# Miniprotein binders against q56419: the designs that were tried, part 219

Target 1, 326 residues: q56419
Amino acid sequence: MEGRTLEEVQEEVFKRHGVLVPKKELEDLAKALEEAGLLLTEKVEARLKEEEEKLKRERPMRLAGLSYPEGEREARAFLEAFRASYPGEGEEARVLLMPHLEPSRVPEVYGAALAALEKTPPPERIYLVGVAHRPLKEKAAALPVPFQTPFGPALPDLPALQALDALLPFELFNTPLAFREEHSLELPLFFLKGRFPEARVLPLLVARRSPELGEALKVVLRDFPGLLVLAVDLSHVGPRFGDTPLTRTLAEEARRRDLGFLERLAEGEPEAALAFLGANPTRIDGVEVVASLLPLLRERKGKVLAHRLDLEAPTLSAVGAGTLVL

## First folded at step 18 (miniprotein)

Design cc42
Fold by OpenDDE base, second read of step 21:
Structure cc42 (fold): chain B 326 residues (1-326), chain A 104 residues (1-104)
Amino acid sequence: as target 1 above (326 residues)
Amino acid sequence: SMEEKIRELAEKLAKLAQELAELAGDGSDPDEIKKKLEEFIRVFLELYELDREKDNPEADYWLQMTIELVWEFMDAFREGNVMDAVELLMYIAEAAERLAEALD
């Protein structure tokens, strides 16, 4: 690419990937950076510092009014509509795998999760394990503060979090800023808090597989029983993720891998599920979470309730989502 | 090797991301910012177009993270969120550095 103009590169990328990065957008970006002026980095650093201090007290909603309603009444109607989008009945869950994708993209998959929650006795606490979409300082992290929701704050289970931290070889309470905008926790939590308003929560993020996390959680769950929720998406394919535009062949492969993964989990064989993916060419999001939680997933039989591969048309990309009960 | 090429591109990308973040804060010459941005995009696209070797799961993780963060960076600009864009440059720098380290 050395020696090519930006325009030539853009044209080539468009031809290859069907995605255009418009020159005008880059110019507008450069102009915006220019106009932001002398103190942008300092302002960003100051903002981050302020946000980090706030995160010592609570995690505010970031997606209220965007992905879900901010008001409680509207939020309840939202839950009901999503539940209605899934025509089936749920099963009692001890472990729930559900998506964290934008809810409007896969309503019936979230509906299936709600159906499962209807059949689940109210837990004392929820272990909510999401995927880090920002760099973490450790393989996993937790944020031991209330998470705001339209249904009130989701309160942390501090005793259980402390017990978990004590069993890990690294500091669990790391990288608080990674939680600030992490949708893999916020979106599932909306549905969970709406269904179980009295449950305490352990908000956990996984970056890379941590076998220690699964072993520690297995011990903690004995003294602190609760619902385990894996908030994970499945395949990520298309230009947004480094592939060519979605084709029938690529979509079929993504679906095959998603369903093959979920089915093996449903059979109580999480190692077989991971082995089935191999190098994970369709980039199933939840692999690091599953790999971390193997001790909790082994020998648990369950049922796949829903699956969808959803197209993001502007980028000709697709993301898989599923709901699994164990 | 492909791994060496990825490592070199990751290092360049990390450096450019950091430089862009700094330039945005220092009231630098718009022409310089534009030039750096063009270079950043060229390096990214070169990295993006490479066939991913899947023999290093750690490198693959950080490569994927880098790609996703760059897309978010571009989205932030389209939305006019300049502060978010600069924040994302910092994360891109970190992810790209971690990618390079995973290939050492």
Scores: ipSAE 0.704, ipTM 0.882, lowest interface PAE 0.9, mean pLDDT 89
Fold by ESMFold2-Fast, scan of step 18:
Structure cc42 (fold): chain B 326 residues (1-326), chain A 104 residues (1-104)
Amino acid sequence: as target 1 above (326 residues)
Amino acid sequence: SMEEKIRELAEKLAKLAQELAELAGDGSDPDEIKKKLEEFIRVFLELYELDREKDNPEADYWLQMTIELVWEFMDAFREGNVMDAVELLMYIAEAAERLAEALD
């Protein structure tokens, strides 16, 4: 509480949660902030205005050279390697749930998604629904510009986006800056564009449950049919996410929660999937997306192709990832 | 009680994040900045250590975002990216404020 030093707080966190954040890192952070003192906030605000203006024209790659190769040839080889990491066959998808976690952490799960895409006829458009990692002005948002990829720009489906906007009680194009650094769209889009280079995209972010989004999408999908992709990760467990350090028991509980959730979705029972997680889901970021898209998920049966709980060392934390075809 | 404590910590974290962002940009005393950063980290760790029943989906969403943004903030400073760190303080302030509102 008050009167505690950073060292005392860190040692208490270590004793209770078994994780020690290095004192040196906190000292380095304090020193860096102390040395920042000349118009830094003003410069950040200027940068945000510049970036927002640029986002009116296109969305550049941010993770090229980090999470996937920048060059097209290397990107193609990367996709082939991920596909090869999954030994199974895919199934045709009208709805695909896939992760947005760093692909190298869960290659088999992305491989399963690629297998499903191989069995799926090329869609005219992809409704790509991710999770906002920055605050949105509204419950959901879209950015109606080309998204750059190593395979060329993924072009927006402007008529479908405008039809969606017209049906919503809020401005759909409301927070362009939230799309500047959004891996829940960029990482799945890399795989989707690689498999469906001609498909147009509706890049959508969900912040909180928006039943009005699901109702509007049901109408738009009837007039503008396409592939619906839910780009969501599953359980987030351990100290990095405000929980106790990961144990074998907690890891098994997270796996059971993830699989129980996915299996109920595969039965066409999204309300049952949400109820299975209970009133207090264990930080599954897909909950808000599924709750928003209920009308699109009901009575759609399918199959869980892959699941993995990936350990994030050294924090004794883990993130679940899965591939579900409906 | 627990919900009130989380709300109070979220309000305090939002205020500290906003104050740190402002201090970082106006040539303030380095000792004042250090003291505010120590208080910010202390408040975050208090919030981080609390076990709560996750019975409010909106609050759980904003709590998760707040925690993830603070870890991104720490990573940005550790990497020497002070502009990104200040930008993240602005996002932390907004997310923590929305967390407090959800628990209102």
Scores: ipSAE 0.643, ipTM 0.850, lowest interface PAE 1.6, mean pLDDT 85

Design cc43
Fold by OpenDDE base, second read of step 21:
Order: structure tokens, then C-alpha cells, then sequence
Structure cc43 (fold): chain B 326 residues (1-326), chain A 104 residues (1-104)
């Protein structure tokens, strides 16, 4: 690409991927960066430092009024509508796999999760394991502070978090800024807190597979029993993720891999689920989480309640979502 | 090799992301910022178009992270959120550096 104009590169990308990065957007950005001037880096650093200090006390809502209602009354109506979008009945869950995708994209999948939660006795605590969409300093992390929700704060289980930290070969309480905007925790927590208002939470993020995490959690769960929730999405295909625009063939492959993965998990064979994906060509989001939690997933039989591959039309890309109970 | 090419592009991308983040803070010449942005996008697109070798799971992870962060960066631009865009440049720099390290 050396020697090609930006326009030529943009045209080539458009031809290959059906997505144009408009030159005007770059110009507008350059202008915006210019106008923001001298104060941006210092301001950004100061803001990040301030945000990090705030995260020592609480994690505020970032998606309230965007992905879900901020007000409690409206939030309850939101939950009811999502539950209504799934026509089936749930099953009791000891382990719940649910999505963290924008709720409006896959309402029936979240509805299936709510259906499962209706059949689940209120847990004392919820181990909420999400996916890191920002770099972590370690393979996994936790944030031991209250998470704000429309239903009140989700309080951390500090004794259980401390017990987990003590069993890990690395510092669990790392990279607090990675939690600031992490939707893989915030979105599922909305539904979980709405259903189980009294449950304490262990908010966990996984970047890379950590077998140590699964072994440690297995021990901690003996003394601190609770509901395990895997907040993971499935296939990520299309231009947004490095593929050509979604085709019927690509969609069929994504669905096949999603369902094959979930079905093997439902059979209590998480190693077989991982092996089935191989190099994971459709980029199933939850593979590092599942690989970390193998000791907790083995020999647990369950049921796939819902699955959807949702199209993001502006990028001609698609993301898979599913709900599984074990 | 393809791995060497990815490594070189990742290093270049990381450097450009860091430079852009710094320039945005320093009240630099708009023309310089624009030029760096163009270069950043060119390097990214070159990286984006390469066939991914899946023989290195660590590298694949950081490559995917880098791509996703760049898309978020572009979204932030469209929304006019300059602050978020600058923060994302810092994360892109980190992810691209870690990609390069994984291929070393």
C-alpha cells in the first residue's frame, strides 16, 4: 500500500469489504482534534486519573438511557417486555450462558435468560464472568466495588472476591479502567439485578484463558455458593471483524459453529466444544471464558434455550448470541 | 513472512496511534494531524487486508482486539466524540504493541 493515495486505499477497501471509510470523516476528525487543541491529552489523562479514582468507590452506569432505561419504573417495564419476547419457559440454572450484545438486537435471547432466572432460586451471590474488550494487565481481573443499576447498586461479595484472589497466581484486582465502559458486565447485570435484587456480585473479566481461574473458582464455590453467569457472545463475522460482507454461506457457517459450540456445552463436554471450533474462524467471543472455566462446566448437562445471529446492517456484519442453562 | 509483515505493521500502527494521541493534545498543525491520520488509516487497512494466520492464538487475540478498537475509534469520530477517540488511540497503541510482541 506504500505509494497509494488514501482515496485509492478507501476504494479498494470498499470494493473488497463493502465498507467505505469516508475521507470527509477523516477530515472532520482532524478538524475536531485540532479544535480540541492542547487540552486534550492533558485533559484525557486527568480525566482518566479521576475516573480511576472514582472506580475505587463505585462503577457508574454508562449505558443507562442508551441500551436500557435509567429510571426504575421504566427499567422494570423493559425487563417485562424482554421476558415477553421469549415465548418459552425456562429451566433452573446453576450455570447460565447469556449474551452481552446490545439488548435491542437480540431481545428473545435475553428473554430466554430471564425465563431461566424465573426458574432459578435466588442465589446469595452471582459470579458474573464477562469478556474484556480492553487490554488487561493480567489474564483476568475483578473490580470489587458497587456497580450502579436502575434497581440500585449491585454490591460486591468482598469475602468471596478475596478468597478468589488468594488462590490466583496473579493480582485479581488489576486494570480498573477496563471496567469503566465494559458492556459485557453492565448489560447482563441489568437483567440479573432486576431479577435478583439482593444477590451480591463478583464482576469478573477474562482476557485470555486462565485455567487457574477455573480451578480457583471451583474451590471458592464450595465455601461461597452461587450462580455462575457467562456473559459471552458467539460468532463475529463480516467487515467489522475482518471478513467480507455477510453472505448466506458465511451466516450458515456462523450458525453452525454457534449451535455446535452450545450443544456440546449442553452435553457437559466443554473441551469438545472448544475442539469443535478449532482455530475459531468465526470468532466466537466466549472461547477464552469457556476455556478458563472448564472445571465448572464439565459433566454438567443442560439445554440451549435460544440462539440468534443478528445482522448489523450498516457494516453488513453479524454477531451470534445464545442462552444456555446448565 | 506473513507474520513478519503483521509484526511490522503492528509496530508502525502502535507508533502512529501514540503520535496521534500526543498531537491531539499538543495543539499541533491540523495538516500534520490529517497527514498522520491518513497514514494511520493506510497502515490499518494494510493490516486489515492481510490473511490472518491462525497458528498463533496470542497474536490472533491481539490482532482482533486491535481491529475492534480501530472500528470503535472510527465510530467515535462519526459521533464527534473526540475525547473517546483519543482514549481509543491509546488502547489501539497498547493492543498493537502487544500484537507485535506476540510475533516476536
Amino acid sequence: as target 1 above (326 residues)
Amino acid sequence: SMEEKIRELAEKLAKLAQELAELAGDGSDPDEIKKKLEEFIRVFLELYELDREKDNPEADYWLQMTIELVWEFMDAFREGNVQDAVELLMYIAEAAERLAEALD
Scores: ipSAE 0.614, ipTM 0.856, lowest interface PAE 1.1, mean pLDDT 89
Fold by ESMFold2-Fast, scan of step 18:
Structure cc43 (fold): chain B 326 residues (1-326), chain A 104 residues (1-104)
Amino acid sequence: as target 1 above (326 residues)
Amino acid sequence: SMEEKIRELAEKLAKLAQELAELAGDGSDPDEIKKKLEEFIRVFLELYELDREKDNPEADYWLQMTIELVWEFMDAFREGNVQDAVELLMYIAEAAERLAEALD
């Protein structure tokens, strides 16, 4: 490690992972940082502080016009197109596992989730549990504000969120900025709000496994019943994730691990699902959510409705996605 | 040990990310910025290539977040979003520090 040059490290990484960062790109970035002018860091810090304050009032759409249409009419047509991409029937869900990656990559998987929601009675509230893509101050967090969608704002269930906060050994509302650009909540919420426009939401992020969250949620769900949604992706393989370039063998391993994990969850055996993965070599991010929510997943039998491994050709990487009803 | 190496690389990556964010706002020499950026990428690629047993779920989580944040940082700079790149350096510094802490 010590004494290795950039060129030596780049050669090894290129041979093993097919990743290269050209000198030209480093030169261009250095020039861009210079040309941005004085006070750039102060401007970024001021922007973060300003946006943190705005998040005390509402969470605006960030992916409208990119991952889904901004207008309500177009958004509804878009949602119906996703439902149509899945030819099967849904099953009623008390717990729904659905993906949070870009919907256009796995439309049939989101279609399966929509099919399940069609069979599910409208819940008073949705416990939407995603995975943090920014550091949280604690192992979990929530943001108790309206989340904007093309179907109107998804309103927070303040009494249920406050009840949850009271039962946790840490402040639940601890990292508002982590919610500013969080696709693991925004993308599933688009589909959930389109199907259940009157449901209130508890937008929850898990950073790392938090068994105290699962224990607290078990208590809160008794007093505030609702639909539990685990918004998680499955295997993450390839150079994008620090792995080797995707091969047929690696893709088959990822698919097998994804399905083995989901099938054990469908049998109501979440501890067996975690044990099946062992060291989690294909990086299923749902592990952290499942490990946090064990008390809510035990002895709930269900069905895997869909699974796909999405191939990202430019990076020779792949992400698994699935829909599971419990 | 491998965990000691990952800890050292994570600590160095965090420090380099902080230093790059600071350099971006103080009118620094472009040669200084380039040198720090090259060192940042070298350390990231060393961390990126490490084969290790996934025995520590805390460390595995923070390592994965660190890797994904550096990829977002590279994407931001390729798109010319300099303010986003500096913001991502701040998140990289925090994630890498949490990785180091997870490894004792």
Scores: ipSAE 0.725, ipTM 0.872, lowest interface PAE 1.1, mean pLDDT 88

Design cc44
Fold by ESMFold2-Fast, scan of step 18:
Parts: structure tokens; sequence; C-alpha cells
Structure cc44 (fold): chain B 326 residues (1-326), chain A 104 residues (1-104)
């Protein structure tokens, strides 16, 4: 719809959502695009093609030096500090739900995950299921290459990945570029590799619900047993996520929905967890992952170890994070 | 319907993102880039103000990805990373296309 001026739309959106893009910022953006130089789009496309080829060999760290230390010694100290931020004991996990939000924002939640991993026997492999933050060609994808970490490369479980690919009605290795900058895998993997340095990994991304993925994984897990990790964030509320500015009422609603979702999963009732959320009005990331993995989550009882709703004050937005063992 | 209006805005946003990516770095008129960017922001902000039922999980998924990608695009520009901003315009176009398809 082009029936309103930018100023009219800005006023209404600011009133409802507290979002404002000042004219000065738009001028700066337009100038930056103009000053980009000739053939920038072709340069970007060529770079993406080159990076896609490199991803056939390995997945390099992208967040080292930003979200976690690059050096092994410093990374180990960082991991120990996160464990220390959680005062409780963990529980043994066959399934672990943990966040992929920036770790420094929810240290106790990652500490709870570390506590659970501390009590979990070392698995031969980890099924690491994250959420796609780039469009996938299919509803799920995997990348069958070593993922670099400060603790050394996390090696892919190629036989298990090949078994999974063979059972799916689509090509599993369908969108390598989606893995280039994917924090829902990189951030949990940092903690998982630090705790289980010998475990192989199946790095999986879910976009939209794929019940065929859950059915295939149930078969593969029988033949290739391992730890299932759901790397998901919970509620996403506020203007950053297309919602109204955070209020006490909205924050309480987000916490209620996060905890109700997690507690129903802890009871071994993933369908009840999805039904509780209904239309998912606070935008819990885990919905599509849980809906895809139903056969792996039914009748598994467990415990919620931690939950936080993290406030991003500048945008009046918040993201929920939790740790659940099943 | 409201869903039809969101679909139309998503199609418009996808087209504008593609056009902005194509204009970036090709020696295009600065005024043309500015007009396209202002229209892109206007269409994006119109998606924010629309009230809708949260009863289409597929559309909600792609809408959320589109919103997050636009915020990331704005952040990339503020950080002076124009090349990454152009890459994000390409992803915005894909996500907005998927949003429109979900509402079809």
Amino acid sequence: as target 1 above (326 residues)
Amino acid sequence: SMEEKIRELAEKLAKLAQELAELAGDGSDPDEIKKKLEEFIRVFLELYELDREKDNPEADYWLQMTIELVWEFMDAFREGNVEEAVELLMYIAEAAERLAEALD
C-alpha cells in the first residue's frame, strides 16, 4: 500500500510500537548506498559463491572475539565462569533444551545447561538442532563439515548424517550459506564442544515444521544414539520483533508463556506445550523445532533448570531463554 | 482482508529490497536510491502497524524473519558495513517473498 506518506506512517508506528527511523538516518543510509561504488551487488554475489565453496571444507568461527574468546585457555575460563553463574546442580539429560541468545545476556541459563552437561555421560554424538535465521531451500538443512571452535573442530558424524539424508524426502545438505552466520548453532556448540570435546556433531537447522525430520531422526537415533540438543530461544517481545513497547503486562505474559511451554515439555507432553501457546503470540522460537521433533519428545519427563526474560532497554524489547532437561 | 494487505506489502517489500540491492554500487542516481529507500522503510513500517490474528504460523515465521533481517540491515549501515547491508537486502527479499507465498 502506497497510500500514505513516510511521515504519516512514522507517526502511527511510533505511537503503536515506539519505532522511529529519523530522516537524518535515512539520508545517511541513502548516501552510504550511493557511495558503495560500482558493481557492489556483483561483488557480494561473487563473495557468497566463494564462501559457499569454502563451506564444503569447513565452517569457520564467526563470533570468536565477539561472543566468546578465540583462544582455548581464555575460552575455558569463560566456560567455567558461566558454570559458576548457576548455583544449582544439573540433571542428566538425554534431551537438552538450551538458548542460542548472546550468552553474556543470560549467563545463569547457560550455566544451567553446563550443569546438566556436567551430569550427562559423554555422548558419542550430539544432534544439535537450531533455528534458521536465513531462508532455507527446504524446511530443514544440515552442513556435513567440521565446525571450528576454540576447543578444536567439532567433527561431523558423517554416517549418521548420511543415514538421515537417505530417509528424508528432500536433500538435507541444501543451503550451505545458511550455516555461514548461524548463531543458533555456533553459540550452543561452543558450550557443547567445551564439555564434550570428543563428541561428533549433526548440525541441523529447522526453518518451518518438518514432521518428516522428526520421524527420520527417531530411526537414526535408534541406530546412532546420542544427545539431542534443541538450541532455541523463547518469547520475543517488543518493537524489535514487530510488537508494542515492553510493559510489565507484556513481560508477565512472556514469562507465563515461556514457563508454561517448558513445563509441559518437562511433563513429556509436547503437543500440550504447542496447544498452550496457541497462535504463539509472544513468538517462541522453539515452536517449529518442537513441532518437527514430536516423536522424540513424547513421554520424556524432565525438569526446567533455569529461565530468564532478558530486557534490551534501548529498544524496549525482550527475549526469553531457558534450560530444560528431558 | 488484512491477510491480503499484508501479502501485498510483503510483495512490495521484496521488490523494493531487490531494487535497492540492484541500485547499490552501480552508479545509480542518488535521488533514485533515496526515494527507493524511503519507500522501502515506509512499506516496512506499515507492516509493523498492522493488527493481525496470529493464526497462520507459516506467515508469522516469515514475517518475524523479515522484521529481524530489516533490523540487522539497519544495524549493518550504522556500523558502516555497506557490503553486508546489500547482502541483507537479498535475504530480506527472500524472506518477504516467502511471507507473501505463505499468505497466498
Scores: ipSAE 0.673, ipTM 0.853, lowest interface PAE 1.4, mean pLDDT 88
Fold by OpenDDE base, second read of step 21:
Structure cc44 (fold): chain B 326 residues (1-326), chain A 104 residues (1-104)
Amino acid sequence: as target 1 above (326 residues)
Amino acid sequence: SMEEKIRELAEKLAKLAQELAELAGDGSDPDEIKKKLEEFIRVFLELYELDREKDNPEADYWLQMTIELVWEFMDAFREGNVEEAVELLMYIAEAAERLAEALD
């Protein structure tokens, strides 16, 4: 970098990745930061502290009115429309793998999840395992508070959460701020709460693979039976994720890896699924979750219900999503 | 080595992210903020262009996290959400620091 201008670097990146960061945007940012006034950092820190204190009581909706309707009536219509987008029938799930991508991008994949839930007896509790998109202090975390939804609060299963914490070598209740805006829990929870309004929830996030988590959950599930939900996306390819713009070849590779991963999971071979990905060059999102939950996925046979690789046109990038029942 | 270069860039990125967050709070000279922002973007773009080594899963995780957070930072900025942008700078600093640590 020493000796290259910003313009030269921007041009090089544009040529290589097809993404331009305009100089004007940087100027606008500098101006916006200037206009935000004095003590912005202190204000942000104070806000975060206040939000952390609120998270001791409840997790408010962050995506209501954006990703899904805030009102219950409209939310029910939303669920019905998503279910209608999937023409097939579901199967009973003991384990459900579903996406956490923006619902409007992959409606039929969420529709497939709803179809599976229609065939699933109402569980007492749902183990909802998402992906951390913020740094965690530990490999995994939980937030033992009600999560707000248009269908009312999703209440935590405190006894089951406490049992899980007692079996882990680290503090499970860490990094509450990581849950504040975590869409990998909020979006799937909308669909789950809409279908199973009386189910308690264990909201879990995984950052890095924790074999201890899977072993602990296996024990907890004996005393606290419930539905296991893996809220994970699949391949992440294109400029937004460090690749060149999406090409037919890149899309085919992403689909191949997504389907190969899901099919091996459907065969009850989660280790084979991970091995198939190798270094995970298409960046399947759910690998750390699956690696943590191996004891719960082994020898469980199921079915892939849906898959989509969805293009984000503004960034020429794509994200894979799938629905799998076990 | 490529790993050493990634580590150096990550350390520099972390420092710049922290400095930007601090400057935004102190009502600093707009020209200074602009200069630091330009440097931040240059460091990021250089890091972004490097071929990722796949032999260190921990480093790969934090590199991916850093890249995603920077994109979110840019999005927040485009939307005019300055408070969120500053918050994201703090997370970028943390992720980049952890990337550097994974390569030590």
Scores: ipSAE 0.641, ipTM 0.868, lowest interface PAE 1.0, mean pLDDT 90

Design cc45
Fold by OpenDDE base, second read of step 21:
Structure cc45 (fold): chain B 326 residues (1-326), chain A 104 residues (1-104)
Amino acid sequence: as target 1 above (326 residues)
Amino acid sequence: SMEEKIRELAEKLAKLAQELAELAGDGSDPDEIKKKLEEFIRVFLELYELDREKDNPEADYWLQMTIELVWEFMDAFREGNVEKAVELLMYIAEAAERLAEALD
């Protein structure tokens, strides 16, 4: 997003805090932040270069011990507990939409995903499509290295990744550093690897809608069949995301949009799902992913297994999460 | 102990976040803000790189929250969204304080 003008910031600060910050002070702050950012950039650049070199070999766990257990035994117990949190039965999935939110916030939604995976024959490979929360050089990217998990490394499907790269008008293997901390892949991968330890993975990130990605994947899936997983969250509302504190009205609107989106996807109408969101005022996270994968979602009927709008109490904000099978 | 170190870093991070938010609101000297921001990021990176003993779910939650908020802060900062950045600093301060409390 193009950075807000200093005038817009000034106005927003005034509206929110009743304080008029002089433009000069904002300029000075912006400059200070820029300069601080630049200095941080040198040290960070050196470290980032080292991290980038490491990412040529493997993607280490970043959230082990934070979001999920590091040890295999504990990780298995974690999976079982999450599965138990969802009382229903799953359905076989060819396409699985699941969250990438902190698992502890929406356990039953992840449980629903696990329930679906129980009914799904073990795939040879998993196309795991996450959301880039950091800028990518291209609209989409892949990291063709093993991703570490408590269940062992998730190995990349290099032949399928290469086939995909060959069909894209841009270099697929771009912005490796964007994968280093990207939770939209790491968190779902924990559950996927735990359920399908032998499956190879194609870790993909989408920053901006890429119709080319969906078309290319449609071709690749013919020769390289597998499970498609959309690791996406839904609405993001409240102060953390630029809204007022969560109200009943805001929560109802978020739920309406989340469910309306998921239901239309379940009907095999992904274009209708996107159209339903319009300007996406509740900031559904998965829009760019869905928009990129339209060819793979069309005419596929499925079922919404779970949905939750989870309150983050400290920030009075909420994030929607859902599980959909197609 | 590693836990004590995490607590100390969390406390320091919280303080720095508050100080930055205050400095940003008062139109303080850019050089002072810069220096404080550098220190903030240094403390954060040190905290981020620490390997934790995984036996405190509450601490783990607040650490994760702190980390996420700091990344959002960095994004807002990069985008020149000063208002959002200041808001996030307040949330970081709270999350880091909660982290420190969870480790007491």
Scores: ipSAE 0.016, ipTM 0.308, lowest interface PAE 7.9, mean pLDDT 86
Fold by ESMFold2-Fast, scan of step 18:
Structure cc45 (fold): chain B 326 residues (1-326), chain A 104 residues (1-104)
Amino acid sequence: as target 1 above (326 residues)
Amino acid sequence: SMEEKIRELAEKLAKLAQELAELAGDGSDPDEIKKKLEEFIRVFLELYELDREKDNPEADYWLQMTIELVWEFMDAFREGNVEKAVELLMYIAEAAERLAEALD
């Protein structure tokens, strides 16, 4: 309704979703935008162009000092503390599903991933598949540059990336800026580089399902064998994600959906995993990654090592995280 | 139809995000910025309240990205990072445009 006021819409959304943007917050935001200055908007555009140029040479750390320590010694101790948080033993992985959620929120889940990596022979390369949190020009993208970590740069596997690019109907290296602030690659890479310091990386982002990516990767993996890592989070529930405020029932349903999805993947039935979510809809950012990588996941049996639904109490929202070995 | 309504709201949200980014800091009319911001939030909340079926995976993808980007925009503002908030308005405009295109 074009005739609905902000107040009327706020009231309905608050009743259904518990979301309210108070009038004072809107006033403060408007004032902040006013005071930002036309020069600030110009500065942002200039900075983005400059950062896009820098990304042609390397990808700097963005979360060092925030999500993980900057120094190598401190980073090593941090990684080992996460391993220690998981009391179980790992299992060898040919495919590893791990989260990209802030590690401090789900330490046992990252610990389970580390346990699996301990049982896995060092790969020559890692196919690290994350999810895009910025718009991509194409359905998927890669950035063929060194990614900085506290353990030294994770070097790109240029021959494998070029082989992949050649098989795709779109340019693989299409949106460098999407990699500037991409935690779905940076956070898993911290742990992977710490465990496999000599492995080269194919840093891949999936925006929308791309069956052509999965088919191309199947071919490339034959000639360039390596560890496939799906860096995905599970259920996203609550107001932060366009849903109603979290209740005990909704949290239990999210856990059930996460585990049902992972269990079907562990049986080597990725189509069944997707169908399960389609019948019982939930927001899982891994859906587009799994849908893109079907040829690599079929008939691979494995084990769910860990799962947690992490609560963001202030917003009554939650994100699921899990570790699956195939 | 529901899809037509979502498309209209996405087009409006994209335009408002772009206009807010362009108006940021020109200092000429605080009332204009406030009115556009109120309309931006109203349109976003209308989009947020709509029941949606997952029969268009591309639209569902862009809708979720748009929602998450608006929340990130609010977080950046609350943290005092106005520069990032302006950057996020640019990404919101792009995501909302892609949402509208997916429903075209």
Scores: ipSAE 0.729, ipTM 0.879, lowest interface PAE 1.0, mean pLDDT 87

